# VHH binders against FAS1 domain-containing protein YDR262W: the designs that were tried, part 2

Target 1, 246 residues: FAS1 domain-containing protein YDR262W, of Saccharomyces cerevisiae (q12331)
Amino acid sequence: KNVVNLITFKDSNGKLHKRLAPEEIPPRLHNSQVNSYPLGYKGMRDFSRPAVNLDDILGTQQRKQQEFLAELSPLSLESKLSLVNEVQIFASYVRNDVETYNKVSDPNEDLIIIAPTNRAVSQLTLKPWQFPNNIDKLESDGATEKELDTAIQENISKFVRSHIVVYNDDKNSYKKVSPGCTLLQSIDFTESKKSDSETGGDILLKKEGEVYYVASSRDEKFHAVESIENGSNGVILMVDFTLVGP

## First folded at step 6 (VHH; framework vhh_8k46_1)

Design c21 (from a3 with K98A)
Fold by ESMFold2-Fast, scan of step 6:
Structure c21 (fold): chain B 246 residues (1-246), chain A 121 residues (1-121)
Amino acid sequence: as target 1 above (246 residues)
Amino acid sequence: AVQLQASGGGFVQPGGSLRLSCAASGRTFSRYAMGWFRQAPGKEREFVSAISSSGGSTYYADSVKGRFTISRDNSKNTVYLQMNSLRAEDTATYYCAADLYGSGSYYFDYWGQGTQVTVSS
């Protein structure tokens, strides 16, 4: 059949169809090394261990497992996001926020990405570019194209950055709220702090048995992590909900 | 809310030309990637063409490459499909769609009314 490459998309009725894929898959790095280091960099990522240790954050007992280590990949989070079909809407928003995309591509970062599925994003009553700035109201009030573009980009940045945590392996930096449950700060939370005295966080991570759960600190409604993908510069936790909404 | 109105369809003989228009409401049109799809009776909807929000990138199904041209005028909130060298197999209802996510994901979530194109002698 003579159709351009399409992967899964949803129409206005929620039915899954094939989407146009060519421009939406981020280009791979020119370098044959997915993670390249500047000349003179003396440290190197240790791919025999995961970049992020969730059990350290939670204070849960670590168990060595050979099978888990065999799954470690030199691929960056940027490459991993491009390969996970279930999160392509979210991945496209990450690509649309230049500063965050650069961070996700940076081999010197250690990130926890809480990635909402295509289904989770499509179920929102407003699209991520439409909140919290009310784009329809700005448009009806006579905002210029530049003002609309600025408000839309702020919405996209807030949505993306509300789903990403910068990992710190000093576990004393994380606030434990109960056994096996820790409060985390998204990039958006850290950037939006109005004073240095403001502590806390906007994301809850917990473990029950062998299953990880995530919730927004606003409502504490936990959702199971559906899959975990390890990249060279962090981890992706796939979830069926969004941490921020309209 | 975005509303899409497709127009410009009609009857043409093989080898003829038509220009379809898709008019969008609102001023956020410049943020959407736009696409054209078509559906012949009893068949599934198929991709025809797409254009990025800026107009800098265009995409075409192999069956229409070299014959169809997609363009947009963001000042008029309109996307166009210029169809040249029309063939009987181009007969279909043509739909325009917007990538309402505005991210360049090409996840088309809003479909306007179709416009019928019939290529027959």
Scores: ipSAE 0.025, ipTM 0.491, lowest interface PAE 7.4, mean pLDDT 76

Design c22 (from a3 with K98A D99G)
Fold by ESMFold2-Fast, scan of step 6:
Structure c22 (fold): chain B 246 residues (1-246), chain A 121 residues (1-121)
Amino acid sequence: as target 1 above (246 residues)
Amino acid sequence: AVQLQASGGGFVQPGGSLRLSCAASGRTFSRYAMGWFRQAPGKEREFVSAISSSGGSTYYADSVKGRFTISRDNSKNTVYLQMNSLRAEDTATYYCAAGLYGSGSYYFDYWGQGTQVTVSS
């Protein structure tokens, strides 16, 4: 028999435990257990995986995972970004970064996207592709077309990835700064780590009453989240500021 | 849906190291959990290690915990098994497998060709 069932569980401290299940074919998920997509669809989210839960991250009012799954949109974060007129400039940058676009389109990812509005991006003194690498200076110094394209792509990737968090359902992976306030790591922060054990972060998330707030850890200036859009593979928090700038 | 090719096996002395690779074909690799299994001569196939689709969760048989490390690179459609401090008891044909996580279990439906690992002095 080429079938081997493995069972896993997390304890209250987030530690993973493993054991071999009886040699049985696991029961098929019924359509009622999959709120967004039909069974057998290979692009479907694995609903056995935990869903993004902002209140769980913050230690505020929580609901069980099953209740959160019932609230998931059938649309992916990629589809949601495409439909939200207010974030189209940011969405266009996401589409031009292949690795990030693939992650946003992946039903097996769980992401928190902090999406700056068109207004927020338009108010920057330099466009996202112009910093932190100084493109004008590189061009004036005689950089090749390939060197300019590389620097521009690095700028775009850094901008986009500085606004996206990969969700982890392990409560111990998040650093509580104060009650209702948690320090998060963007993809950019995670990729820039010197060690896998390094803790810290570049994004602050908090909740006061029913309103969520986001800040860069650099300046700790909190801005209210203007709207929240749930996708099948995560959540979009729309904000009227950018987490990184010139 | 997915085809798997394991490689990297060979002969190694006790205490040595080997890194196995499993290359997947197809555009759905990132949706599957990946696992390594092994079968010694005259024994049944046994679980060695598994990694979730996102790479966020890893699982190990007690006999290999602390010595083996599983990892994946979704951009290369590849899963790896780093085997350190190898023992004679690790001698087996190693198989990679792909499966879905559902209802509290991993069900491995897709199997690759084996790669032989021999630990002998």
Scores: ipSAE 0.000, ipTM 0.242, lowest interface PAE 12.6, mean pLDDT 74

Design c23 (from a3 with D99S G104D)
Fold by ESMFold2-Fast, scan of step 6:
Structure c23 (fold): chain B 246 residues (1-246), chain A 121 residues (1-121)
Amino acid sequence: as target 1 above (246 residues)
Amino acid sequence: AVQLQASGGGFVQPGGSLRLSCAASGRTFSRYAMGWFRQAPGKEREFVSAISSSGGSTYYADSVKGRFTISRDNSKNTVYLQMNSLRAEDTATYYCAKSLYGSDSYYFDYWGQGTQVTVSS
C-alpha cells in the first residue's frame, strides 16, 4: 500500500513527466459508485445518450440530419481524465481544485472540459499555479504562508475553471455567433462576471466539416480538437493550446 | 520557477547511512507532495520515495522499503531522505521533486539539482 506505480512519459518537446498509474485512482471513482446514486438525487443518468451533444449546441445536427454516433461510456469525466495520458498535467490541476474536482466527479453534472495537452501546458512561460497572481513577488514582499497558499489556489482555480463549461439545457445558456459557431461561458467567466448569456462568453466552439475547433473569444484563434472523449457526465475536448496564459 | 536544492550525498561503505536534504527556494513547498528520485549511470531516473503535503502519507519503492525513510519539515521548507543499510546498488545521483500544488496523485514536474551518493562495494 505504500508503493506507488508511476508512469513515465515523454511530451512532444522531449520532456519527461511522471504520474500515478490509473490503477492508483481511489475506488470511489469506479463506475459502480457512479451508477449507485439514488433516484431522489436528480435520478439515474441515461448512459445510452451523450451527456453533452456538441452538434446540438452548434445547431449542425438539425441542418445535416445526421445521427451523432460518438462512443458512449459509463466512466465519469474524472475517470476519463485519469486515463488520457496526453492531458495528465491538466488533470492534476483539476484534482487540486476541490470544487471543480467535485463537479467532474458528480454524475449529475453535464460538463464540457477543454483539456490542454501536456505539451500545451509545458510550453507556458509560467506554470498555471504562478499566474495571474505573481507568487514570487508576493513571497518577496513578505506574504504569509496562508496568503501564498490562497494566491496559488486562486491561480489554480482560475486556470482550471477557464477550461470547463457547465452545460445547461436552457437554450439561452450560450450564443450562436454564426452557423456552426457558438460562444460558451467557462466557469471562471460565469463566476467573475455578471453577464447576459445572450451577449457574453469567453470560449468559441465551431465545427467545419467533421472537425471541431476551439478558440478563446479574446483572440479568435481557432485550434482543431485533437480527440473527443465522452464520459457519463460530459465530454472532454483535447486541444494543443491553453485558453488562458501568463 | 521553483528551485529545489538537494544536498547531503557523499561516499559511504555498504551498511552505512546518509541523510539527504532538499531545500525549496521559497515558502510554498508546504502545500505540495514531495518526492525523491535517483538515476544511476546508464539507467533511467527511477522513483525512490514520496510524502504527502501534510506528511501523513509516505510511499516507497520496493527496493528501498524498510531501509529508507522520507520526512519533511514544513517550517524549514525541507524534505529529507534518511538512507540506512546502504547497498552498492543505491549508488546514484538523487533528485528531489515537487508535485503540482495539493496533488495527492503524486504527479512530479518540478525537478531540483541532484546530489551524488556513492556506496563502495
Scores: ipSAE 0.000, ipTM 0.144, lowest interface PAE 17.3, mean pLDDT 73

Design c24 (from a3 with L100E)
Fold by ESMFold2-Fast, scan of step 6:
Structure c24 (fold): chain B 246 residues (1-246), chain A 121 residues (1-121)
Amino acid sequence: as target 1 above (246 residues)
Amino acid sequence: AVQLQASGGGFVQPGGSLRLSCAASGRTFSRYAMGWFRQAPGKEREFVSAISSSGGSTYYADSVKGRFTISRDNSKNTVYLQMNSLRAEDTATYYCAKDEYGSGSYYFDYWGQGTQVTVSS
């Protein structure tokens, strides 16, 4: 029997949109009493490895933030992305990029995922699969189905990877731009800058008071982080904007 | 760009059948999951059925499960809704929609005027 879950949301123009929830997303309130038993050989964090610490990255060491991160969820970032209704468009793209999905599912990774909301993605003038490769132009120029599929997948991969940072325990790996503001490298930036002397990044993270802000280094326009979700292998920063666009 | 046009509606008696078609323009049709929605006068628009880009996965509202079948022909840039055992409560304007985001997100937007189905004795 196919179960149908339909989510309705309203965009900035007042138009109603519908989303079919994937049947494979586990229920939010699943009760499990098997926590008394080992999880097996996969899905277990190496607790000798330091957890993601945003304040450590910023050089703004705070005792309360350390205490908060110590309460990391036993759920992986993969599971957390699947359960957060507000980021499901982005989550669907993550699931469709094999290499990125493998990182998000890996208990031995530590990731910072800057997850744009459904609203943020819906407000783009071109959808993530349409840039930076111009799919309409490729189609008009007579590209084959294989060529279109490859270009679309490259667009999606670039979009997804532009929003994910691999956490590094070496504080000297991060370029401090100003007090409380640090330059980060997305996976996309790191792939593009391989073999160069690393001197930059593409994402700015800062903290003012108790609020985190994120910006693209391209325009340095900061947006507040709306919520933070902790996973066993990293953190999700939910934002109402996209780091890359048309 | 993909544009959608629904057709095939009409007048049928209870127990009858209709086949709706949604014709698309553009060569990227096969990249989109597709869906059917309907709206009766004075009621909210409701989900009817959806099909993945490959056609390998289909979804149905409980009210139409076992009576309606969604299918697609990517060579004709068309998605179909075969409606069997029609009931008076199936009377509505039917709209086809595409997944705007392409990658199995199943976010639907409506394009075009829809096609009217009236089931009456």
Scores: ipSAE 0.257, ipTM 0.618, lowest interface PAE 3.6, mean pLDDT 76

Design c25 (from a3 with L100D)
Fold by ESMFold2-Fast, scan of step 6:
Structure c25 (fold): chain B 246 residues (1-246), chain A 121 residues (1-121)
Amino acid sequence: as target 1 above (246 residues)
Amino acid sequence: AVQLQASGGGFVQPGGSLRLSCAASGRTFSRYAMGWFRQAPGKEREFVSAISSSGGSTYYADSVKGRFTISRDNSKNTVYLQMNSLRAEDTATYYCAKDDYGSGSYYFDYWGQGTQVTVSS
């Protein structure tokens, strides 16, 4: 309403950032509502269903089953994204794109979210709403406000969809390219492919020792995963770069 | 891309008024949520007020609520902060900022030039 709390933080380069405090972000679902359903309730995630296991996808050493299961959380990926201070710009894009939000909030999905940090997004020369549609040029060419809004939303949707993988238990949903390295398909890749049988991908995931790395298949420049958060409907991999850029 | 220039600061007596302006250059000003922040010497930058891209939503820190009013004129690419009933504690450099990332985030990491406000007798 009339009052809001913001937090200030510095990145490793000393650059100042500000965002809404977590308590200022309206909850989409109260925690008690999630816990009101028994596990396996129809319309809620069935925890007997296979969870996303990165080591299984990569063919690397799996943690003991007890250790793996201990990392599972009843909180959805949407709830987890809302609580991670370092990815709030990306989280805001997810919340404001109805198609993406519906997938991230769906307890029956299994997602891998490659979440770029606020720092990573802030270092882009053009912000996600400005590419690949050239908004400045469209405005200069006389586009209407509605046309600009549509182009901007397409840009944001493409950006978030390029960072989310829909995991399927079907092994054909990913391709092992070398030991410890797997090629994944983002939602954007799957929506733009010519046929349902088309293989390939746009995201590379690998493990070296105990560290996970992510790269765009376009340049194969790997960046370390800074943290991993497990939700009821998938995993969040926090990274210091963006998979697509201007 | 937008550049911001804050102005309207100065020396005033307690109980006085000032109106700050933040003029933007470039295109797409109307797409950004805008904010005002302040920083006193030796302190962290503090939120003062924010306004949505349309002007339909406004937000204020408790310390300024009822005394300050934020507004914008998208036809002039300007955001304003009307400051009434000024107190010594309002002494600070005031900065305008834009949410460069889009509606609903209110994530302010782009800062314009500051303008100094000094409230003293």
Scores: ipSAE 0.288, ipTM 0.630, lowest interface PAE 2.8, mean pLDDT 77

Design c26 (from a3 with L100T)
Fold by ESMFold2-Fast, scan of step 6:
Structure c26 (fold): chain B 246 residues (1-246), chain A 121 residues (1-121)
Amino acid sequence: as target 1 above (246 residues)
Amino acid sequence: AVQLQASGGGFVQPGGSLRLSCAASGRTFSRYAMGWFRQAPGKEREFVSAISSSGGSTYYADSVKGRFTISRDNSKNTVYLQMNSLRAEDTATYYCAKDTYGSGSYYFDYWGQGTQVTVSS
């Protein structure tokens, strides 16, 4: 009884990693400076609000309201991220970013999470906490421990927020660029806007046949979505690549 | 890159105590969760204990809970494992590991040589 469970995964180099199972890890792994309402909120999604539907965003299929709702899960995106073993590195970074974790846990949000696999993250030449702020250079330049921790936290937040889209119908937050292809704005993109009137985006989503593809708008290199998980407050697209890198 | 070195092992009689130390290099030690693992001859490596970056959360394998205590001193870049009420089945090489992806992921890599603990009469 009360045995601590370990999960193992194999990275792109064949190296085995061990971690504590998600149930052993508390949802909040750092000191809370967070509002109590989103944290620990036990409410359900307001189902009168439109749900995220990828085909509607792409304009590739007209759906009935009943079919639309049937794709929702009673489980939140936070719960879904915790259950998907293949994205646990990414999920742990989400937990490190207090504001983003609150959105993922909020039943009143509608999110598209483009979740890189453990394999995809392990293939990066620098870990997500090491870019875009150059931690090695800051350390060599004599930065304090507090300055290093702040830079590392900024790196983690940027990585996480570059992979999450807040769905917002009212502001036309997505733009069709070609048949079956649309441009989306990550949280990182929206936060870097000079004005709320600024348009564009940083993530491309397309559908060819029955397969969804995702690309960064920076290089337009498409990668197939490996699996889709529907939550009560959005959708998770699992991909074997990262939208941002060193 | 942070390098880790475990030390403090040795021979002890059943019921005895040992304190293991893991010294880390580098200035980002306080960012990492840390763990202890052990491997007995002819067996797979098993989890022993883990501690959060702040030291506010600790985790233990059922076999050592109540007997072992993990702690850390971020000012000294060191993590400790206090082992009390030692048993013959605690005989193993002990390894320290850091959270590979930073604090909060609890994905562990192993660095350097472990320290041998032998519990025998």
Scores: ipSAE 0.255, ipTM 0.630, lowest interface PAE 3.9, mean pLDDT 77

Design c28 (from a3 with L100I)
Fold by ESMFold2-Fast, scan of step 6:
Structure c28 (fold): chain B 246 residues (1-246), chain A 121 residues (1-121)
Amino acid sequence: as target 1 above (246 residues)
Amino acid sequence: AVQLQASGGGFVQPGGSLRLSCAASGRTFSRYAMGWFRQAPGKEREFVSAISSSGGSTYYADSVKGRFTISRDNSKNTVYLQMNSLRAEDTATYYCAKDIYGSGSYYFDYWGQGTQVTVSS
């Protein structure tokens, strides 16, 4: 009676692919279940904390009183990623990286996830697990299975973490590049810094009219945010490109 | 790169059994979720079964659940489909596929002509 649902998508070369529908894939991976709550356990988002506010990031003089863009949803970012058909390749990589998956499942985080669409990922010349470590060359050079697995996991972790920003509700934490344009730091950028004195960022966010745009700081090629999904612990910005590539 | 070769098909009587194998010639096999698909004459290609990279999760089409078992041996770079209680409706060319993104996305691509299974008296 339980019919397995498949969806079909076309990659950038016109080739058709089939996969299990999102509802067939477990929405949570490696989450622990608590049989009872310890005294003082919060389990849910602390709703006294400010929600993600993209307009605040863009350098308004005074914080908006209303949470108009990132209204709190009962669904976590983990649940939202699991249910959005258009970002399932990216969502699967998030589940593959335990540390990052724990962050998107954490009700005490506030995250901005810049989620590339299935189409955007399919247009890459190498798959996310194949760069920046050159897996084909490592395999050709006689690397062991353990060495290949380690290099692949490093590639996946870097790809995923390059697309996630930890929101800071302190306006002074963000570098304003120009009016309406702010430089953000991905988790990957933050973790790869050699010292706390290293500043800058790897993601540009701007607003023109009512449309948000995102670019990699490396090339400054802006892409419109196609949709915004609110979660209880952050927001998902869907984009038609990837922030890092081969 | 991983190349896949399906084998083990043949002619079998209704109620019989067959075991299909899918051998991977490249390394990194243990990174991929793997699946089986089939296409009967005059019909669209359909999902049969899938197995996670670790083998800890398996998925089956309703039409084969309870009769087919998917398994893998990562030390041999091989996926198996054990087919029991075969019916005429199981007659098809069977294809093995890997998750093309090397993750748990279960996006599959097909390799070669597959292996033919014919269930008839």
Scores: ipSAE 0.225, ipTM 0.616, lowest interface PAE 4.7, mean pLDDT 78

Design c29 (from a3 with L100Q)
Fold by ESMFold2-Fast, scan of step 6:
Structure c29 (fold): chain B 246 residues (1-246), chain A 121 residues (1-121)
Amino acid sequence: as target 1 above (246 residues)
Amino acid sequence: AVQLQASGGGFVQPGGSLRLSCAASGRTFSRYAMGWFRQAPGKEREFVSAISSSGGSTYYADSVKGRFTISRDNSKNTVYLQMNSLRAEDTATYYCAKDQYGSGSYYFDYWGQGTQVTVSS
């Protein structure tokens, strides 16, 4: 390997950025068991487990289980995230959060990843590692290196986990808010619950015609899903916005 | 915010060596992957080298591989570019850049005026 490929893109402010091509960026490896197979494939999926089914979550279209299993890619969500040029900033944050990275590479998980594009992340007034903990203030107040690193990692974990849903094949686990519209719980929402009886969610998913839409439950501003990538252990929904912000 | 100051450029004869430095302000330097870019007059900016936040991974453009070495000292908030076996084609203004998103995405911003390297006999 003698040459490094670099991709140029222009953000919404017209500023040019350069980055390493996705193929050049190694995944963050937590332990020796991560990505034992080509392109991140790890072990074999148990085909008796239900596949992620967005239409079933929405109560719109009932397809046979076999049809959803046939749509699964042999590549894991971790491999798919590393290959999609448009979401590499988000993918890099996933790799930076050890526990979430392990879930994304785990063949025994079923995940819905709502992946903001590079453009969407670039439009934020603060970068994901800078909120909700105020890093500039902590630094000016004399926080230690360890305190800064901890606060930054908490920010990254919250950002990443706010964009990932663990799929549940029990239809009654999802709150239907209207026909074709369902309230979902991100990993961040479930981990932040004060009790097991807490209900609700932080992500809205709906379908109108043939197009899926996603919104934060906080403002209910729907954005069209730009593309859908199927992995062996879930699905990636690419969107032009972030579910959380400063 | 981290601000970057590149230095160490100058005049050198072909076959000579120079060491460039990029000093960062602030205490979040160790968070950023860092890179070096160069631009000769009338040409677009060219990637030269990059280094991960820990220093564990390094990347080089084909034109400089084997001659240039990137390194960093997080305790000094500094990234370095050691340039050996310099050629006339290495004449350019050199810019240091940080990974804008601080997560190993290697999305680079350009900072400051850069430092001029001139390789001439």
Scores: ipSAE 0.306, ipTM 0.660, lowest interface PAE 3.5, mean pLDDT 78

Design c3 (from a3 with S30N)
Fold by ESMFold2-Fast, scan of step 6:
Structure c3 (fold): chain B 246 residues (1-246), chain A 121 residues (1-121)
Amino acid sequence: as target 1 above (246 residues)
Amino acid sequence: AVQLQASGGGFVQPGGSLRLSCAASGRTFNRYAMGWFRQAPGKEREFVSAISSSGGSTYYADSVKGRFTISRDNSKNTVYLQMNSLRAEDTATYYCAKDLYGSGSYYFDYWGQGTQVTVSS
C-alpha cells in the first residue's frame, strides 16, 4: 500500500506548510514538446572531467587539481533538481518553463544553475510569478484570464532564466572583473541583448579560499554557495538568496 | 490573489456521502494546484487529497483512497471533494488549500476556518 509522503517547511513568517514529497509530484510538462532523456544516458562526454569547471572560468590556481580529482555524476541536472529537497520550489518553476526545462534535461548542454533554496524563495515579498509584471495591478485594470496567464508565465520564465548560465569552456569568453571574480550572463540576460557583441552580464561568481560566492551584478552583495552538485550536463550551485526580486 | 471559501460540511451517518466545495476568488485559480486537509480535535492537520492545476493528476491519502474523489472546475474557480462511504474516523474540520507559490510545487497554505464534517450515528 502506498502512503503519501509529506514534507513540512517553515516560511519567513515562521508559519509551517505541508507539501507533497518530490516523488509524489507529477511532471508538469507531459506534452510532445518535452524531451525525456534516460537517467543512464551518457552521450559522448568524458566523465573524467567536470562538465563545468568553475575554477577555470575564475582563473584560480586550483583548476589543475580539479581536472584530475573531480568526477561527474551520471545523473542529469533535471534529475538532480528533482532529488534536492532544499530547492524544490525553484525546481517546480523550472518545470513550468518548457524551453528551460528542455535545456536542463538536454545531455548536450553545459549549464550553471544557481538554485535558490526554498527558504530564499519564501523570504521574497512577492512570489516569483508576481514580478516583474504586476499581476495585482493587471487584474485591477481588467486584464483577461489569458492576459494574466501570459504575464504570469513571463514572470516565471524570467525568474528561472535569470538563474541559469549556459557554460562555455573557453575561459577567455568570460569577463574577468578582478582576480578570482568573473561576470557571467544568465539566459535572461542573453535573450535581452540587442547585439551578440555585448560584453556585460548580470551574475558575479567569485572564489575566496575554498568558498564560492554569487551575487547579482546590480547590487554586488555576495552570498556563499552552500553546496555544489555536479550533473552530467552541468553544475548546481545552491544559494540562500535569489538573483532577481521584486 | 486567490481567497478560498470551503463549504458543504454537515452531519452524516456512517456509510453516507457529502460533497465539499471550495470556491476561489480572483482570476488566477487555474495556476494553482489545490488540496484538501483535515483536522480532528486533538490531532495534527493531515493531508487528504490534492489535484493539479489542470485536473489531470490527483493524489489521495491512503486512508481515503477509493472513497474520496477530488475534482475541479476551472471555469467556476471551484475545487470539490466527493466523500463516499464515510466513517466515524472522517470526522474533522476540512480545509481547502492552494499551492502557496502557484508553481506546481504543492506547497500548501490554509485559508479560513474550513467546514465541519461530523460522521456519527
Scores: ipSAE 0.153, ipTM 0.570, lowest interface PAE 5.7, mean pLDDT 78

Design c30 (from a3 with Y101F)
Fold by ESMFold2-Fast, scan of step 6:
Structure c30 (fold): chain B 246 residues (1-246), chain A 121 residues (1-121)
Amino acid sequence: as target 1 above (246 residues)
Amino acid sequence: AVQLQASGGGFVQPGGSLRLSCAASGRTFSRYAMGWFRQAPGKEREFVSAISSSGGSTYYADSVKGRFTISRDNSKNTVYLQMNSLRAEDTATYYCAKDLFGSGSYYFDYWGQGTQVTVSS
């Protein structure tokens, strides 16, 4: 038997838990094959191309993946974000990051957007444009208007990109931490020059029963996904917290 | 934004001893279980040892039981692995990991920087 390392631990109540340790996935060639998609190319979703499938990423219920694919919305993620009243503050930040907005509008992208509610964003002690660059300090240090605008835009881009994952249809590209739990990389993580790890990530996604949960380094707690909206080029997971904060 | 820094590896003869350290930042260290894993060339990463958040419970792989001791100092945000009676088969890169799901889950998926241990005569 090919048995990877097993971990056995007791919780605070003395109950014993046995889990499989995460395995480092060896590098493998991804399919970069040239596909002939006569209807999906040039601004229309190609429905013959694999779509975002959360259960595939998590390794749960493989036979339900085809049912999920059949339920894809004809509306783009851009359209879906504009229609979801509960995430309009986040949606407004997405529109202010031109490069990310272009990805959200691109029918050839497949994205997972973890969208914080208006409540979650409004409860932050600093607005998304005010961190991690300290705008007040830059002003007091005599920064120019151009330098301030650049720092503010960097803050907005980091906030937005920390909530968006670019989907890869090779299910082995995602690091499975445990049954029903997978480590994901946000756009901010993948574009960060400080990240040396191809196997790391900054977002945990799990499923328990019928409920999805996400976690980040901000508080390292799982937060329930309150709703899921499928678009033609990805999925929106609505959560009542922000993955990054002041 | 959690950082884990493993250190204390080196070269040692069979029968010798080494103590590894793993310093953690970012979290409230005392809330989380910590573990040590190792990977030898051409082999899969394997579990070595783990310690509960309070230090009251410890766990060991059968291959190291009785030879290795895990401990922690929550005031210093550090976990230790005391390795005694080292064997050539203990040669590996050793990784520190911590619980990523919450204080009661005991899942490890943040390995941090490894430290090389070589046991040779």
Scores: ipSAE 0.000, ipTM 0.127, lowest interface PAE 19.7, mean pLDDT 73

